# Ledger of designs, part 44: VHH binders against o26223

Target 1, 191 residues: o26223
Amino acid sequence: MKLLWTSQHIKVTVHIDGKVSKMDVLEAIKTRRSIRKYQDREVPEELIDKILDAAMCGPSAVDERPWHFIVVRNREMLEKIPEVHPYGAMVKDAPVAIIVCCDSSLEKIPGFWVQDCSIASQNILLAAHSLGLGAVWTGVYPLEDRVEGIRRLFSIPEHVIPFSVIPLGYPAENPGTRDLFDPDRIHLEKW

## First folded at step 19 (VHH)

Design YC10
Fold by ESMFold2, fold request of step 20:
Structure YC10 (fold): chain B 191 residues (1-191), chain A 124 residues (1-124)
Amino acid sequence: as target 1 above (191 residues)
Amino acid sequence: QVQLQESGGGLVQPGGSLRLSCAASGFTFWEKWMSWVRQAPGEGREWVSGISWSGGWTDYADSVKGRFTIARDNVKNTLYLLMDSLKSDDTAVYYCAKHKYSAFPETQDEFDIWGQGTQVTVSS
């Protein structure tokens, strides 16, 4: 009972963010580069949570939100991914990878899951960049040998389709930025 | 044009050793998972061993584990099976096979290119 009065001195849980994220969205889009070399440094779980929260903010066809994410930190599993994915050698050197999947039982309109998972994958790349991480999208779907290889490696059920593998970590390279704007690709009113 | 050509079979005594080779042509060998599959007289086909494209991940049927070694040479486009401590139960035609998927097979439907086979006979 006297503890009730002492409880009025309980430390209030202050919602503090770690580092302030002030990167403008257009800056993030223009400066993000594919990063394939990573520092030997762990990525905190809280950053992965922020990245996945951002991934789930993407639009989806009729709001179906068909995505699921597998977070892979186990060294043995990360080292096996390149054996399934010949061009994914950098994955074994990453502290963590995210596998973006479609759960077909969540589809509301068939076939749009590819766009949905592409949007989620790009949001992962942008969020990682804004948090000081580097990432790269390595393709799985639509290459059936990779799809089935990843499915079996991670015990992904038949109705779930692995779409992409995204290794990420603190960058150990800086490829710089590029100006890729091409006005010849813009058509006003018609072709 | 796409071809798998086995060689190295023959008659061997129990406890002996044999090395099988499989020369690949007409496809991008270094990107593909490969297996050895055998068929004993009067039996169906039995998966023996498989190997990932790099050679970094291998697996074996329980019946041959510890006695057989699968290997590959991606420069020579060649798959190998080193067979040690051979037993009469190893008598079979041995086939080289290309996987459809980058995974160890769950069924024999998961191979799309087969060699002609090479006979291995273990007998005194």
Scores: ipSAE 0.394, ipTM 0.757, lowest interface PAE 3.3, mean pLDDT 90
Fold by ESMFold2, fold request of step 20:
Structure YC10 (fold): chain B 191 residues (1-191), chain A 124 residues (1-124)
Amino acid sequence: as target 1 above (191 residues)
Amino acid sequence: QVQLQESGGGLVQPGGSLRLSCAASGFTFWEKWMSWVRQAPGEGREWVSGISWSGGWTDYADSVKGRFTIARDNVKNTLYLLMDSLKSDDTAVYYCAKHKYSAFPETQDEFDIWGQGTQVTVSS
């Protein structure tokens, strides 16, 4: 008895592997952890597109949507980010990073862009997690030396404010889930 | 308080070498970008060289590139400038300066702490 490889096997495998992997939203929120160690494995552009699509689904003050995103894959640039950001060492080890920025010319209500870009940043983290990737938010704003450092490194205009740098990749660590619920933080009707 | 103190200047012949030092105190030196800036007689200040907090990223003015080397020792809180192949045009007061930002400067107002300077004179 001989086992034969057929082209039908390839077609069936593609259809079976095409099923959509869905993570419940509450599960994603509860299980997402900051990931700072990544496999030496490329992240496909398709996944980055899905992550940025999710980032842009966030609410914003009066729908101002002030965000812009810089996708960084260049090794030299990723290696320079820690020189601007002393606590961003893991960025050099990531296959890709996303810089979340605010275009201040799009603000409709001054100062709410921080909340807007925070929402977009969190959506990036959750979307990456749901796609089997790990990520971490490294803070840029409101530290002015980091803001100006990142702005100059990536030729970001003066009216655009870099908010966060988010390295991401397939995880090479598993920190586990945390139980962070604290009923003492819940106040009924008043403080 | 916060201070930068330069040393190592002096009189040297053309083609000679000097090593400048800048001792820092009163701030977290290892987190900050640093530069050397010089002022020739009767002229404004000219940026000479800058260095990132780790020392891993350096840059130089075209006039000194290939002849000067900037370095730092984050344990000793000291910035250095090794000057080789000195020319008469290098005659100036040399200042140590702390950057406001983690970037190479575009203007002179991007430094918030200055030393008092050390004189370098290149002459036969």
Scores: ipSAE 0.335, ipTM 0.715, lowest interface PAE 3.7, mean pLDDT 90
Fold by OpenDDE, fold request of step 20:
Structure YC10 (fold): chain B 191 residues (1-191), chain A 124 residues (1-124)
Amino acid sequence: as target 1 above (191 residues)
Amino acid sequence: QVQLQESGGGLVQPGGSLRLSCAASGFTFWEKWMSWVRQAPGEGREWVSGISWSGGWTDYADSVKGRFTIARDNVKNTLYLLMDSLKSDDTAVYYCAKHKYSAFPETQDEFDIWGQGTQVTVSS
């Protein structure tokens, strides 16, 4: 019995009408794309609060919750971020960016903060998408040039480590959906 | 192999001009901040000028401000230093250096790759 996986093209019907249709979690995960073009439209504070709430709902090692978030709306600072992040050009076009950081003083088990901040970053992306926003994860850690560049730009203390920069805005592009499922990456019981 | 190679140095009279070049290879040049550092005889290393990866940000030591111009061509993997109104005090070996960080250097330890240097002599 050949299970014909019918590729149900989840038509993300972007209903133009102002009602943020609630997206289920699987839909959010499967349809999320990196968005690097944004409308000339402000993101309401309410949406940022929801995104940050979601960012803090991820698990962390021993519940250490080492994350901090810098919300950047200042146009001058947004325009400066690309100078210290060569792959962050889109940040200058976003109405807002979130910088995810780790407070190393909150770390209980060494090294797990990377996982914790990754989960927080991913939750930001998913939450943004579910709310009708576009976002992209621009990696900072572990690249020393970017880590220190962001640190100095934002006067981040030494015990706090910049991890990611995530610009957000209403999307001005639609890159479509991708099917990334690869059964060859699945191993049963053993490699 | 990671390499920075300076060129364009030489003997020039006071008030003259030189253009230094630094050819980069073995690393992704376009994404890195770069600087020129010089060392005069009997003196320590002195930071001269720095430039961001895009070229959008530049900075200069007070001693060369208004006379020197740092530039880069990311397609050619080349850093430049245009030196105008040269003075005897500009006599030094000039080094091209790659930044560790995407920031202007605060110390000499913030460079991880150095060229061999090119001699600039300003003398009447």
Scores: ipSAE 0.896, ipTM 0.950, lowest interface PAE 0.4, mean pLDDT 93
Fold by OpenDDE, fold request of step 20:
Structure YC10 (fold): chain B 191 residues (1-191), chain A 124 residues (1-124)
Amino acid sequence: as target 1 above (191 residues)
Amino acid sequence: QVQLQESGGGLVQPGGSLRLSCAASGFTFWEKWMSWVRQAPGEGREWVSGISWSGGWTDYADSVKGRFTIARDNVKNTLYLLMDSLKSDDTAVYYCAKHKYSAFPETQDEFDIWGQGTQVTVSS
């Protein structure tokens, strides 16, 4: 019995009308793409609040919740970020960026903050996508040049570690969906 | 192998000009901030000038401001220092240095790769 994998084209009908179409979690995960082009449109504060709320809902080691978020809307600062992040060119085109940081003083177990902040960052991406926004994760940590570049640019205290810069906005591109499923990466019971 | 190689140094009269070059290899040059640092005889190292990865941001020590120009060609993996109106006090070994951070250096330890240096002598 040849299981015909029918490629169900999930038509993500983005209803432009004010009704936040409820995207289910699997749809959000599967259809999320990195968006690096944005419309010349402001992101409402309400949406940022929802995104940040989602960012804080992820698990953390021993519930340490070490994350802090810098919300950047200032155009001058957005334009400066690419100078300290060579892969952050799109940040200058975004109406807003979120810098995810770790407060090391909140760490209960050393090293898990990377996972914590990663989860927070991913939740930002998923939440943004579910709300009809596009975003991209630009990596800061663990590259020291970027970490310190962002630190100095935003006068971030030494005990706080910049982790990621996430520009977001209404998408001006549609890269389509990708099937990234790889059964060769699945190991049953043993490697 | 990671390498910075300076060239263009020499003997010049006061008021003269030199152009230093630094060829970078073994790392992704275009991503990195770069600086020139000099060391005069019997003196410590002095930061001279720095440039962001894109070349959009430049900075200079007060001692060279208005006389020196830092530039880079990311396609050629080369850093430059144009030195005009040279003075006797500019006599030093000039080093090309890669920044540890995407920022202008605050201390001398913020460089992780150095060239061998090129001698600049300003003398009548």
Scores: ipSAE 0.896, ipTM 0.951, lowest interface PAE 0.4, mean pLDDT 93
Fold by OpenDDE, look of step 19:
Structure YC10 (fold): chain B 191 residues (1-191), chain A 124 residues (1-124)
Amino acid sequence: as target 1 above (191 residues)
Amino acid sequence: QVQLQESGGGLVQPGGSLRLSCAASGFTFWEKWMSWVRQAPGEGREWVSGISWSGGWTDYADSVKGRFTIARDNVKNTLYLLMDSLKSDDTAVYYCAKHKYSAFPETQDEFDIWGQGTQVTVSS
């Protein structure tokens, strides 16, 4: 199924308590939480497209854009992911998951693909949140057991490295907000 | 220290049963796939059975299918092999092995931790 990319400007409409609101970027960043419980509700393809569009808007080393995305909606496959990812139990409860991968053949500078795929993964989380969805980043790389587990499960070729698995859905939990600001982590001019 | 320690081997008659145990320490056992591998005298190592981290997936060599049952207790950090209807051909040293990957092994190189093994002898 070729995802029809509609070039429409992403108007982020978030339903908070039944009200449609726009979420600015700082609000999205500050209020985002990992969501591991989901409603029994399908995520429209349009939202996934918007999320993937956002995922591809991040910077990458020398613009290498090494990322690929596997969109998983198949119930059987979603249920199998936890078996190869012990910390991915929530994936089986999600209506959809995105697997972020790196095509190593696209890498121009060695090692930067981790940063590139991290940025893409974070953008997925932020975009999802801004659209009223919940998501969580479940790490795959650099753990060899998970990398190869996901690889074999999805028949991912050797030159492509699974990086993260991100389940998405309408939230069935509200973990609240956190203040994570720590001035002790800020150094001025020198350490 | 990372360690796997097998126990429960012994001498049994054909048709008998044994329960092997493998105690794991020094690593996060509950998140790792595990297998039993055996080596008969004068033979190479033979994969016997494997189990996913949750125990939801199991697999067996054709030679033991229907007779052996692999199980695990992630609270006790212990892997088990229930062996029923034992045959003389089951005589071997049985090893517990940790998978490198969250998948059933394709080669013998896909294990990174081994136990010392426990002797199983099936003889009349």
Scores: ipSAE 0.848, ipTM 0.925, lowest interface PAE 0.5, mean pLDDT 92
Fold by ESMFold2, fold request of step 20:
Structure YC10 (fold): chain B 191 residues (1-191), chain A 124 residues (1-124)
Amino acid sequence: as target 1 above (191 residues)
Amino acid sequence: QVQLQESGGGLVQPGGSLRLSCAASGFTFWEKWMSWVRQAPGEGREWVSGISWSGGWTDYADSVKGRFTIARDNVKNTLYLLMDSLKSDDTAVYYCAKHKYSAFPETQDEFDIWGQGTQVTVSS
């Protein structure tokens, strides 16, 4: 914490009650953890709007912005997602989930939409964290069985590709932070 | 080696009951959707029932709804079809099939592994 206060940059601190506060961007990145347990507490629409605004701020290949987002709050639908997504059990317990999709008709340069939607998905995770929420990215693409399962469940058209399902809510767990820096992964000038 | 092995077929009288089993091997059974499909003499294949990987979501053809129950045991890698109130129209070869997708099928090409089938004959 002392290092963060001596930085020249504006620091962001998340309040205990989940209200937005200033947090240093590096601190947000380092402290975000996958959260799979949520309080039985609604997430206001205002917070979802802020999260999706942040998602759409991501860069994309030639500014193609191929993403679409489905906001899911319906309990019946949230409870069905784990049946098409076997590693998505926590989704049934979330107050809300965001499905990140690619509209292939918006691609300007083929083959980069996966990177584009990955950037949007990560921005959702960071924005949720900065707002006092917890979230986790559950993979859909490139697993064809999950892609088609989610598409049929949500009546997603064939030219639209569901990429990820991100359940979120006020966290009911605190896994703490980790120091994952590994200098052996850094290569200077060549491999 | 991927394999589906059906068993439990046989001759049964109208109104009777039968339990079909399908033993799965060579793939990760617990994460796959499964179905029963039947073929009566001289007819095309008819989807009978399907079940999600967990068993929490099932569906049935109208012709069997209320009479048949699909179930699975993910520890034993086994799919079941419990058939009650059998009718002559239920006479068919019954196939166990693995879904390509985590969804109830819209076409016959959505199954990528088939068993060899077990004969069910309902005769008075």
Scores: ipSAE 0.426, ipTM 0.779, lowest interface PAE 3.0, mean pLDDT 90

